# Miniprotein binders against q56419, part 269

Target 1, 326 residues: q56419
Amino acid sequence: MEGRTLEEVQEEVFKRHGVLVPKKELEDLAKALEEAGLLLTEKVEARLKEEEEKLKRERPMRLAGLSYPEGEREARAFLEAFRASYPGEGEEARVLLMPHLEPSRVPEVYGAALAALEKTPPPERIYLVGVAHRPLKEKAAALPVPFQTPFGPALPDLPALQALDALLPFELFNTPLAFREEHSLELPLFFLKGRFPEARVLPLLVARRSPELGEALKVVLRDFPGLLVLAVDLSHVGPRFGDTPLTRTLAEEARRRDLGFLERLAEGEPEAALAFLGANPTRIDGVEVVASLLPLLRERKGKVLAHRLDLEAPTLSAVGAGTLVL
Short names: E, the ipSAE of ESMFold2; O, the ipSAE of OpenDDE; V2, 0.75 times the mean of E and O plus 0.25 times the DockQ between their complexes.

## First folded at step 22 (miniprotein)

Design t_2 (at its last read DockQ between E and O 0.65; V2 from the best seeds 0.69)
Fold by ESMFold2, last read:
Structure t_2 (fold): chain B 326 residues (1-326), chain A 120 residues (1-120)
Amino acid sequence: as target 1 above (326 residues)
Amino acid sequence: SAEELAKKLEELLKKIEELLRKIIELAEKGKFEEAIRRVDKFIDLLEELIDKLEELVENPLTKLLAEMIEELAKAILELVFEVKDLLKQGRTEDAIEMIEEILKAIELILEMVRKIAELA
């Protein structure tokens, strides 16, 4: 039917049913629908160009008032409440794995990350590596601009970003619009900026595994030491993610995959962690990030501080989140 | 039946129009959070419309027409995200302008649904 004219289709209907519908009125309406679609698309494109130009200067808060409070006082209290949700003590992190799932769904997992940050000397900079939820023009990207938070702007570490860009076989600053709605950076950054208000940030996204990124980061981290943060979620299971309805068996498998993955990372064995997942049947979110960062994860032993597979009752689905310190 | 489904879709589209006009009213009053919540409801209803469009397909003509409606509905979904963003920024006149274009598009979809009912 693709590419057939209205006239051709109407002639087939006539041959089958022996009557024609009003041709002119239908053709005029069909044309009006097409023209309306083109107009709406043009308006979207104009908006995207406007937003892309803004993103070349700064990245504004998009989740304030939704996922965390907009005001600084309320945001500080919110941060403290999350720390209180995790009753344990953290451990010093050279590498921190933390979620980007909606904070209210996994408060103790974010609390565990805060506990780890309490034990971590304030870094000069944070390498914040999230998961691109929109396509990138390359395997990875960065946005070298201030990211707004309730605690003030998180300033980019421009020298480190420029050094990273110079080492990669592709332009690092390649897809500003991918950062527009990217919660995998915004949500962890709220917690990181709240705890380390003076740290600069390298806001990085991975769309597809890039061995080049990991090797380049290994070099950059030597000259620009800082905290490496993998801002990733774990299993995604249930109808929202293309499965049949969530069952006890699927939930148990998701937990097993999450914990087995984290435990192998904690043993300093990132290749084994990836191999454990096989085809990744529970869709652990962080696979491409971990696969990119292998040189930075090998031989780093640590501890899993928290894990939750959180139920989304309205969608009959679940998402896993964890906190790992290396 | 195709006629029964078309009548249900017509009722859905009228609810969508009422919702869009309410969103304009809320935006004019500066009630942006309420307007945004109504935009979320609009998105749900429009996705319901798209899901039901496959059920209209009974012959090559209704398939073509349903595909045209679906393409326009998807363009509306993309623009409505920008409406939400403009409301979050308090850009009332810009948001209303886009909602009015969406209303025009919804009216065209309604007219096409009525034509499909005539074909049944």
Scores: ipSAE 0.721, ipTM 0.928, lowest interface PAE 0.6, mean pLDDT 91
Fold by OpenDDE base, fold request of step 23:
Structure t_2 (fold): chain B 326 residues (1-326), chain A 120 residues (1-120)
Amino acid sequence: as target 1 above (326 residues)
Amino acid sequence: SAEELAKKLEELLKKIEELLRKIIELAEKGKFEEAIRRVDKFIDLLEELIDKLEELVENPLTKLLAEMIEELAKAILELVFEVKDLLKQGRTEDAIEMIEEILKAIELILEMVRKIAELA
């Protein structure tokens, strides 16, 4: 509302159209709508405050019983089934790119990640870099609290997180509410915690490319060595993302973009991978993460273990997922 | 016609109300996964409602009233995300309480849509 009152508009309608709008009933209803809106907003604010206070202590599960089992025994069986869905062997990872898509959509891609983790010595810490699907106050953020999993809490590496914060030109510990429902951390963390129960975690989100993050992490990794995990999806195409329904041509382009991106990363050429995407017409999710982590991805050669473009039939849309080891 | 559009919006709002009641029923039964899927459907329907409200605008008064509905619908959208989060946590009572408040707000929107149709 551009500051006009209902009264002013009623007067204008009367002056222009000679129609007496039943003033009182409409005013009462308008007031009731405003009061209802205020009440709902107050309820939202109260909930957000409650959740923000909880996030000072821990990050509870949100996808337990939805995307993965809540119980530890069932969760272990889930991991085994996902590993079994990938028939290949993995390779040792220093950097792991894996999806954060709903696991049931791309089981073999997660299976490939598990295969890589089987060949990886248990790290002391995991730098888990996800995608912020909600706005952040800064380009990147961290949440320095335990993340709940069916395998117990994933504990933060506070010394490494503090070292990272000290090297950044912005406050790293910002926007805690962005973490509460962020699946780009929760889903990969399930697999990571299941494989490496003793590893500490640095849960990081990237909203916008931050070269400073990559440079800071490069320094921190010298004193605090660990596994770097990029939890990113690839192309997002179809009506959910502003395209026409998935066609053979659109799917071929999405696959071309995904594989061309992953292959250039596997060659140790992350700048070439970004340049290959250009304006990113198929909306590869991981672009801002990769752009932030360039110093850590350069000159590292590796292998693409899996890729899938998964169709969401109800929306005729598709999402790309991949597993890359460096 | 504005009347035909209003009727479509009323039908949409009734569908939304039925969906909210179904979410309550599912939550009471501990069927949180199914309840959450219905919340996602609710979000889609509410977004559709917001998009269609622009079509009701014929004069400055209907514009103002449509804007008021849109503001309330946006507040509902924000609160329904909290409902979804509560359901994910198994917080049934809190989720139901919020859904009941959303139902009251939907009733107000329905009344306002009817008034807009009367003024067209």
Scores: ipSAE 0.701, ipTM 0.914, lowest interface PAE 0.6, mean pLDDT 92
ESMFold2, look of step 22: ipSAE 0.713; ipTM 0.920
ESMFold2 (binder alone), look of step 22: mean pLDDT 82; pTM 0.803
OpenDDE base, look of step 22: ipSAE 0.338; ipTM 0.799
ESMFold2, fold request of step 23: ipSAE 0.700, 0.701, 0.704; ipTM 0.926, 0.926, 0.926
ESMFold2 (binder alone), fold request of step 23: mean pLDDT 82, 83, 83; pTM 0.805, 0.806, 0.807
OpenDDE base, fold request of step 23: ipSAE 0.699, 0.697; ipTM 0.914, 0.913
ESMFold2, last read: ipSAE 0.714, 0.698; ipTM 0.925, 0.926
ESMFold2 (binder alone), last read: mean pLDDT 83, 83, 82; pTM 0.806, 0.805, 0.804
OpenDDE base, last read: ipSAE 0.697, 0.700, 0.698; ipTM 0.913, 0.914, 0.914

Design t_3 (at its last fold request DockQ between E and O 0.67; V2 from the best seeds 0.58)
Fold by ESMFold2, fold request of step 23:
Structure t_3 (fold): chain B 326 residues (1-326), chain A 120 residues (1-120)
Amino acid sequence: as target 1 above (326 residues)
Amino acid sequence: SAEELAEKLEELLERIEELLRKIIELAEKGKFEEAIRRVDKFIDLLEELIDKLEELVENPLTKLLAEMIEELAKAILELVFIVRDLLKQGRTEDAIEEIEEILKAIKLILEMVKKIAELA
């Protein structure tokens, strides 16, 4: 059916309905519309190619002035306000799970992450693993360039990234454009760079479960020790995500799923955490990251510091966020 | 009626064209925040146009023509997101270059909507 020509449809319409075949003017206009569409597509591709070339050098801030302040002084005050939103004490983290949801929606959850970082010795490097929101050419990807922040550039740990690339059965540096607007890296990085200004970063994205990534990271972490950060959100429920409007029952189920998942991770049982979710009916987006990183999560016990299922009133939907230290 | 729908779509497209010219004017004056707000309104209006194209369909010919308009409108949407980014960066000349191409495409859509109305 796709690709039927104007001429073929004109003949079918005439045969079926008796409608006259369109004039040359209609044919010329239809051709002009198709050619215009191709031209605009080419312009989009050219602009994206320009952006891709820039991403080979650095990744600029996209959310400054929107999700966090542009200026360094204001950004530091912003961090302190978020820390104050969580009145508790943190714990030292070898692995930190934190959200990538808009910070103003879950301030105490980000505050709990900051509390954990206060107890964590400054690492030489941070393995920041987010969720790809744009397709990747492979199961996972990295972008080995500085990421700009209000606190200065977060520099890549090139030796560790090169070691990781060498251990994978696919090219790790495979989809630069996927990083262009990827908030699952940018939002957590703001908090991480603000607390650990000297740490280098491995900015990683997972699109689909990659056991190879977890095995390779286990090897790389021995040679290049650092803080592992899983930058993931939890349940996604309500009409925005394909459900009926949010009800008390759906919200309670989402909270139960979020906490059950986090608690099993805290027991050092990541396979049990994944099995607990079954078909993942509340669409926890951290499952692909956790499933990729099993070798790094097994037998690591810890604590859930915070959780919130945050309501999106305009969409009658909700998204869960949590902070877990291992 | 089909004639009433075509008149509504023509009014929508003329409003869209005026909005694009205003965006160019604001960008030339360096009023980027105002230009971006107008780009956001343009996006809403273009999505409204796309949603209303199904209502033009009365037979297989008008269906095909409406689908062609929809494909071009979707290409316009992709480019206008690029324009929004260029305006955020203060890249006036680059943004205007792409807006002028969008303007040409909008005029083609208007011509086709008028032609579909004549077939009704």
Scores: ipSAE 0.533, ipTM 0.879, lowest interface PAE 1.1, mean pLDDT 89
Fold by OpenDDE base, fold request of step 23:
Structure t_3 (fold): chain B 326 residues (1-326), chain A 120 residues (1-120)
Amino acid sequence: as target 1 above (326 residues)
Amino acid sequence: SAEELAEKLEELLERIEELLRKIIELAEKGKFEEAIRRVDKFIDLLEELIDKLEELVENPLTKLLAEMIEELAKAILELVFIVRDLLKQGRTEDAIEEIEEILKAIKLILEMVKKIAELA
């Protein structure tokens, strides 16, 4: 009960139930729990502050040795194997939608992204827009520091980031701690840096739809041209996401939603893509990113290169992934 | 019964303590990936603990005590995410330091759960 002391509760229990609670031992233990809670909170705050100060200098790899190789030679072999998993040819991309799911789950989808990048002239900069899986202070954020990769650091485009910040109604450089574990940037960046080692990067996260971001980016892209990358997954269905175990019907609906979304984007109709999803019952995670980038997606025609709904067997859940070029 | 639930929570807490010790051992051996998997299991068990604490509530006193345990358990949860990060970075000493503090907090929770069982 908010605001009641142990003594008040002990007195109430005695009055109502005639039970004399061993007061001193319980009080000492309660105090010890409170003191422990305070200590742990202080430790959390101290460690978070340390991490935040480090993130002012660089973003280290968090998934090296887990999701991709740490060593450069092995990382290059990894890229080649992923490219080989997609038997098709790519298309030149001005906008690339690609997954951020664990690469081993959807290798051919990443392979399709690599195929598109093979047909894409090396950009001066990459606008990498991921999904914030942790809360942001603002609708969107950027981290203006080098991101470590097996291929060396991905350097930020500070002039373009500053130009973007100046056009936003909020501070772009917010919530640095949201970037420390954010795989929606790290995983795509591995592939992007491996293909375009000299490209600067604008690592962006979207937590909620920001029309202002799309309008600002449209202006920035005029003066700072580059490749736009949407690092987004598609449907999230099954028990991990609040559904029943994956059924044929649920999988068909997830695929229908994913493909219907991607196809409308490929037609240059991002508003129609969002409208098609409605309440987003299959939880396409890229919705807030697409909703933020409408001005950049309108009237751009392209092609869906790959799609997969990948089953996570231990949870009987599935995640959709796709590769789209515009 | 509250006693049966307390026994289950005690068993759960003992498993949690064993996991924490195993995480330390794995970290000391440089087996960070395996340590992280155990951290994930620890998180699952701690969340299970938090969910079951509500079932201990029989009176205003047990409610207050359960709330206190829940608050500490949430603080542990926040710190264990940091531990996971430290392990991912290969920061063994820092990770062990924080796990040792979590172990102390888990022991306090265990003592409180035992005390709740005595009051039932």
Scores: ipSAE 0.565, ipTM 0.892, lowest interface PAE 0.7, mean pLDDT 91
ESMFold2, look of step 22: ipSAE 0.500; ipTM 0.862
ESMFold2 (binder alone), look of step 22: mean pLDDT 82; pTM 0.792
OpenDDE base, look of step 22: ipSAE 0.329; ipTM 0.786
ESMFold2, fold request of step 23: ipSAE 0.520, 0.525; ipTM 0.873, 0.880
ESMFold2 (binder alone), fold request of step 23: mean pLDDT 81, 82, 82; pTM 0.781, 0.795, 0.783
OpenDDE base, fold request of step 23: ipSAE 0.563, 0.560; ipTM 0.893, 0.890

Design t_4 (at its last fold request DockQ between E and O 0.68; V2 from the best seeds 0.63)
Fold by ESMFold2, fold request of step 23:
Structure t_4 (fold): chain B 326 residues (1-326), chain A 120 residues (1-120)
Amino acid sequence: as target 1 above (326 residues)
Amino acid sequence: SAEELAEKLEELLERIEELLRKIIELAEKGKFEEAIRRVDKFIDLLEELIDKLEELVENPLTKLLAEMIEELAKAILELVFEVRDLLKEGRTEDAIEMIEEILKAIKLILEMVKKIAELA
């Protein structure tokens, strides 16, 4: 056996005795799986780097042709149809809470938001605060670039964004990839830009509650007045979200918590609204945004215009959506 | 039984492989909407594969191998979301290149599933 490699000896044993050496074959296959995984991960990373560079210049439409029409004419007809889904009249909003759920699932809730916007004087800018569905490097983030819409680009309010960044203890312009697929900004923005085509936008995301954001926004809003929009959904219940299949009891609990939360916000009592939810057993996703914006919500009274707990039949789950004006 | 599960996983992986080849064909013909619908079906099948891998675990060895398959399948899932975006952008050659790498990875998963079945 002198002068032969270990591999040559192992191969000879196999040939001479017909004994398979399955450990090496399995180890080679396992190594191939690991190498394939690393290669695929590298390709994803390269693609994401490309996308991140693009996001430093603009945020393109991702849901045109899926959630709303791509063409401007069709998009305006879409707005009219949604307004018609809510036959009531709105109320002027200084602060608007509206959903980010797929619009076709809750048409009257978006219609109520449009009704409120009809009563709202055109703002110079809109502070659009959504919910981060991907991790942020900080508690909150902004992306200071144009967001494309069928009504033209929604231009960023750079002076207001820079003022906000200067007041925060963290870099506001972080995590651009988190905005790439973020529907909590894109879906509400379609309606807001369609109604207020001249308004500039501060596109903001909250991942985790930030008292500093609320305090900074209160200062910035005094110097740069505008419309504050909380683009949040309410309860998330059912198997998709970790519960048993949706029952009447669970749906009734979710509805009670949604409305109780909204009603307390409408009384100008955001701390009471949060306390009412306790551990948030129905997973209202507006909690982190509300908790961040307490200074802007205190003592501001208003009205709940609409609510729906929408059933997702394929997943036996439901999501709550509401419209609140303050 | 574990043998029946392995056979079901092999059938699933063969369907996935055929679907990937169809997506390439559609992309080459410029039928992007049809290709994207097939990508969405691929995602459903891949998620089914990932869910069923936990059923393959019978001992420490099969647990390790199932975890390795799951990690590769998750990497495939991440890349296929980029494939869908590339198809929406009309970047046919880039999308096909990624699909071919996914196809190679699916073949490795199938080979490992067959090896696990031989251990039964």
Scores: ipSAE 0.649, ipTM 0.914, lowest interface PAE 0.8, mean pLDDT 90
Fold by OpenDDE base, fold request of step 23:
Structure t_4 (fold): chain B 326 residues (1-326), chain A 120 residues (1-120)
Amino acid sequence: as target 1 above (326 residues)
Amino acid sequence: SAEELAEKLEELLERIEELLRKIIELAEKGKFEEAIRRVDKFIDLLEELIDKLEELVENPLTKLLAEMIEELAKAILELVFEVRDLLKEGRTEDAIEMIEEILKAIKLILEMVKKIAELA
């Protein structure tokens, strides 16, 4: 409410329109709505506090039985099927860009990521950088707790996380609730943990471009070497994202943007990749992650292994996904 | 007309109430995955409700009342996400308790929508 009381509005309506609004019944109902809203908010706050306290210990699976199998045996079969969906061979990765979209939508893109991981020596640690789909208190955040997977917990690299925190101008360990439902970490982590069961993880989220993060990570990676994973999607086009229904022209533009972005990254020119997107009219979600990690992406040449623009038929919308190795 | 819109909103709210009752039933039966799918449908319908509330605005009074409904609807939306999480965890009793509170709030919204229609 813009600071106006029901009484003031009732008086105004009476003065302007000569309509006497039944004051008492409406006031009682308005009060009941306000009281109900307060009660529900208090319940939400209590739940959020409980969940935040849990997130101090572990991050449970949220998408088990939905996006991937909960059982380890079934989860291994799932990995194998996804790998089989990509007919090619992978390349060794020092940096892996992979999607975080629902796996069933882009199986061959995840399959390409698995193919790259087959050619990659087991890392001691994985820097997993996802996209924050919820607001963060800071530009980036980390959750320094075990992430549950069907393959057992993905354990945090606390020494490397602490080293990173010490180099950032903000508290890295912020907004734990943003990790609770964040699929941009959970989905890639399933594949990563399944392939590298002994690797420690640094689960990172980026909400806004943080050049400081890239510079800090460059220093940390010297003392704490590991695989860098960018868990990002590409173009988001159609009605779900404020566009008209997907057309051939819109799909061609989305693909052009996605591939042009990935190709420039594959050439080791991340600034050129960002410049190519300009205002990002097709809403590539990985832009803020790439912009944060420029120091780590410069001069690294690689290969685009897969790309797909996947149609969500019920909404006539599409999301781009890609796999890039550097 | 505001009356026609109110009738549509009443129908939408009735569907929402039916969904909430179905979620409770499914949760009590331990059918959590199916319950969660119904929660997702509930979210979609609630978002549709919120979007349509703006169309009820004809004067300063209806604006104020629509804003009040929207605020409560947003609070319901936040709480239903917690319901979804509780269902994923198999915390049936806690989920049902929250759904019962949401049902009370939906009833209040329905009463307010009816009242707006009477004032039109």
Scores: ipSAE 0.578, ipTM 0.885, lowest interface PAE 0.7, mean pLDDT 91
ESMFold2, look of step 22: ipSAE 0.598; ipTM 0.880
ESMFold2 (binder alone), look of step 22: mean pLDDT 82; pTM 0.791
OpenDDE base, look of step 22: ipSAE 0.216; ipTM 0.710
ESMFold2, fold request of step 23: ipSAE 0.619, 0.648; ipTM 0.900, 0.909
ESMFold2 (binder alone), fold request of step 23: mean pLDDT 82, 82, 82; pTM 0.790, 0.794, 0.790
OpenDDE base, fold request of step 23: ipSAE 0.576, 0.577; ipTM 0.885, 0.883

Design t_5 (at its last look DockQ between E and O 0.36; V2 from the best seeds 0.00; counts 0 for: pae O 4.0 > 1.5, pTM O .678 < .8)
Fold by OpenDDE base, look of step 22:
Formats: C-alpha cells, sequence, structure tokens
Structure t_5 (fold): chain B 326 residues (1-326), chain A 120 residues (1-120)
C-alpha cells in the first residue's frame, strides 16, 4: 500500500463527504483484509516452493488419465488408435511441426505425426520446442530433469542442454514453475516417447522470439544431432479469443492463414511464412517459436501431412492444428 | 458511480461464488474436464474483477480498501491456478480445501465491497 494511513483516509472522507467513518471500523476491515491476504500468500508461497523443489528432480505427468492414459498398456493402445486415425503414410522428418492441442480434438493430426515418426530413424535426442503459456523470466527456457510419461521417464540430454546454455546470452535454466503445467511439452512428448523410448529430450519453451536460440541450436545440432520438434498450434478464433462466434468467413480465414503459413514453411521459406501472417489476426500461436528457429527452418523443404480447424462447440470457437515434416 | 461499480462487483463476486460451488460439485462427481473448464471461466471472471477493482482506486475513500482487495484478488488468482493443477493431478481433497479457502476470501471481499458501497 503506497503511503496513505487509515487516518489520512478517514480525514479525507470527512473533508470530502462530511462523514466520519469510525476509525475502529476501518481498522477492523483493513486488518481482516491484511490477515486474509497474508494467509493466502503464505499458502501460495509454501506450495510453489514445494513444487519448485520437486521440479529439481523430475517433472511429473499432469495430464495422465485426462488427455492420455496413465497405464503403459492403455497408452500403447491409445497411440495405435491415433495412428489408425490417419489413413496416409508419413515421410521421414528432420524437423517435425505438430500440435499441442488436446489430442481428442485433432486425432488425425497427431496420427499424421505418428506416421512421420514411423518413417523417421530413431534419433539419439529430440529437441522439443513448445510454447510458453505462462511468463518466462527469459525469452526461452529449459528444464533439465526427467519428464514422466506412461512409457517411463524421458531423460534430459544434459550435455546438449549445457552446450546450448553456454551459447545463449541468458540463463537457459530459468522459470522451472513454467514447465509444471505446460501442455505444449507434455502432450507431444507422450507421442514422441511412445515412438522413441530411448531418445533423450531437450524440453524447451519459447515465450518470445529469440533469434539467439535458433543460432545457438544450429551450432549445438552439429555436435549433438537430433530430431527437432516444434510443438505449436495454429489459429485461435472465436469468443474464447476475443472474436465473434465462428462463421464460415472466419473459419475460411483461419484455414487460409494456417495453410498459407504451413505451405510457406514446407517450401523452406520461414520468413515468408511469418510475413504472410502480418499482424497475425487469427492468433497463430507458433509464431514466436518459428521466429526463434529461422536458421533451422531455412531452405528445408517438406510436406504438410495434415491440417484441421477444430470447433469447440460450447464456446463457438476454433483452434487450428497441423502436422508438417521438413 | 462508486455505488454502481460496487453493485457490478457484487454481481461478479456472486457469479464467482456460484462457479466455485459448481467446481466442487463437478469434482465430487468426477467430472474433471468440466471442472477444469469452470476453473478457466473462474480465472476469466477473477481477472475481470481485478480490472474493475482498479477503477475503485480513483476514489480516495475507497482507494486503500480497493488496493487491499486487489492484492487479495491477485492472491486468489494464484491459488486458482493451484486448484487447476490439483484437479489435473486428481488431488481432489487438496483442491476442495483450497477452494474453500478461496470462498472464504471471496466472501470477505464481498463484505468489503458492500461496505465500500455504503461509504461511497
Amino acid sequence: as target 1 above (326 residues)
Amino acid sequence: SAEELAEKLEELLKKIEELLREIIELEERGDYEEAIRRVDKFIDLLEELIDKLKELVKNPLTKLLAEMIEELAKAILELVFEVKDLLKQGRTEDAIEMIEEILKAIKLILEMVKKIAELA
């Protein structure tokens, strides 16, 4: 509270309104608010500290039993069902763009990712780059701990993570609490770990475009080769995102932007993909990730395997998802 | 007017209280997906509440109380994120306990908002 005492407030009220608020009543109200605020703050701080200490050891599953099965047998059946939802064949990926949306909403898009992974030789390591849906202290972050999955822990590649940290102008190992609930890593990691159980992982989050990240990763990938995965969604349109309810026109615009973005990436023109979006009026969430990874996406040709604009009927909103191989 | 704003805040707080009760009921029924959706709606309403409370800061009489309420509302927002996390983890009992604490804090805010309206 900047500077004003309850006495000053009482005096100002008296001067302005001719009402003397009983000092005791103001004191009792202020005390009740302060005590409530302190109690809640202490509880939050204690919990956050406990969770941060846990994240020094491992990142537990948060969406097991909700978005995917917790049990390994059921999780394998889940993978097979998702693969079956995509009728096509995949292509070998050196770079995979895949969604992080709730899997049940876009099963064939995840199925396309699995199809690509079937044609991909098992990598030694996976660079998994997600979107930070919570603020980071830096433009990007990593969490150098095992991520739990139904298929066992996804182990971090500590040597590669350390090499990356050494090349960045900021501390890479920042904001561990941002990883606690981040579904942009957990959901794609389920599919990746299920397909490549022996691969080490570099779990990375991007909050803001970091050209430094792309340049550093380009160097690290020379000594530490692996699969690059961009876990990003596409357009976010409708009332949940500040638009009118989904119309044919709005859906056509979202699809146009999604496909136009993915097609330009498939041609190896990531700068043209970003330029095509302009002010990004349909809110493609992968923009900051792509902008950070430009050095790794340039001149790589590939193919769009799947796209869907999925309607969330209760909110008349829609989210775009796509699978791209490079 | 401060009175009109207080009425709007009271209506918003009632909606928040109703949503919190619904979340508890949904959780008790094992409808975790719907509970999480309601938590997200709760977050949106709480953010709206915080924004409206900032308007009360313009009145010197209500400024100090409004600032204290805003601080409490921010603390509640952090706890709501924890509730969301607990629900996702299936830690139902811990989530309910935390929601009950949030409900107590919201009731206190409601009482304070009513008092502000009486003083304004």
Scores: ipSAE 0.028, ipTM 0.479, lowest interface PAE 4.0, mean pLDDT 85
Fold by ESMFold2, look of step 22:
Structure t_5 (fold): chain B 326 residues (1-326), chain A 120 residues (1-120)
Amino acid sequence: as target 1 above (326 residues)
Amino acid sequence: SAEELAEKLEELLKKIEELLREIIELEERGDYEEAIRRVDKFIDLLEELIDKLKELVKNPLTKLLAEMIEELAKAILELVFEVKDLLKQGRTEDAIEMIEEILKAIKLILEMVKKIAELA
């Protein structure tokens, strides 16, 4: 509660450097900077509270006009172009792993997801599990509101969400602001809602692995069947992520880690997939989601439809993305 | 080199101030889309300012003052995101109010940068 004053800090600087700076002018200016910072912080906090109240009613599009078109006609054409980027056939999915990376960076990977959805009977609901990029108050969270898309609102499956909340040892509806900017839900949802316009959604985020989430979802899925979607990216390598500049060796390791992870998931061996990554040296960001959902992934065999390690030339970095059907 | 860095920071801050005034003018004329594009340029300049301030933090004579500027610059950066969101919502008067507060903060930073230059 009681800390040193600016005057005490100025005296400490003098002790360390042997220089006494003009006290009054600097003190006045330093106080003005501190007061300005507090005012700006208060204005940010007020805005965040305002936006949090709005998120309790709906989640608006944040990436329309940036990552995908805002208008419905253009959005439909966008979906068709992405499907065309993947020339192959999909397979029916009970579980779909797809990316949340910027769609223009990996068009054939999203196209593969669309191909899988073409083979998948329209579900009553979609369990969309993304990666929290902001801290959550708990290991996982949901936001039980409509998510706006160019194809209309993606309505929440309130009965399924409430059942899930009741089974967890923590409150599921705990961090609305974490959903404000969360592209790991918004980008996959665009494709999912475009293909399944009548499906309701359970928009879920994982911050830290939660065995309780997987066990609860296994129970909820029995009573509320639907499509499970893991909206995760794979390796993150290069200086943007704390590595040395991207080399051929690092890129090859990232691809090997991505494909080895996906293939072990495709064999119904999620524990082996996690063990294969070890300390996760290439920072596959789907690890906490997979680790949470083990009961839903065990013994479920499938196929890797697409993979790409995409270069970020300005940052000399790369991000991996894949499409897996189980 | 510290004097050269302080001069570069002053020029950057003047460019930032000019850009903020242009954003206000664009909003007052109803050029809302151009105003939003100019906010993106402002964000770039703020990030450059913060990066250059890290060099001043390395100088023991200017470290404390540079850290104070860096904290305020980071607060400005957080508020700029909200300014951009308000502009997208069409809340022009709220956005201008925040830009005016940012302008006041930028002027304070410029005053402190000038003091740092005198110490170098």
Scores: ipSAE 0.682, ipTM 0.903, lowest interface PAE 0.7, mean pLDDT 89
ESMFold2 (binder alone), look of step 22: mean pLDDT 81; pTM 0.770

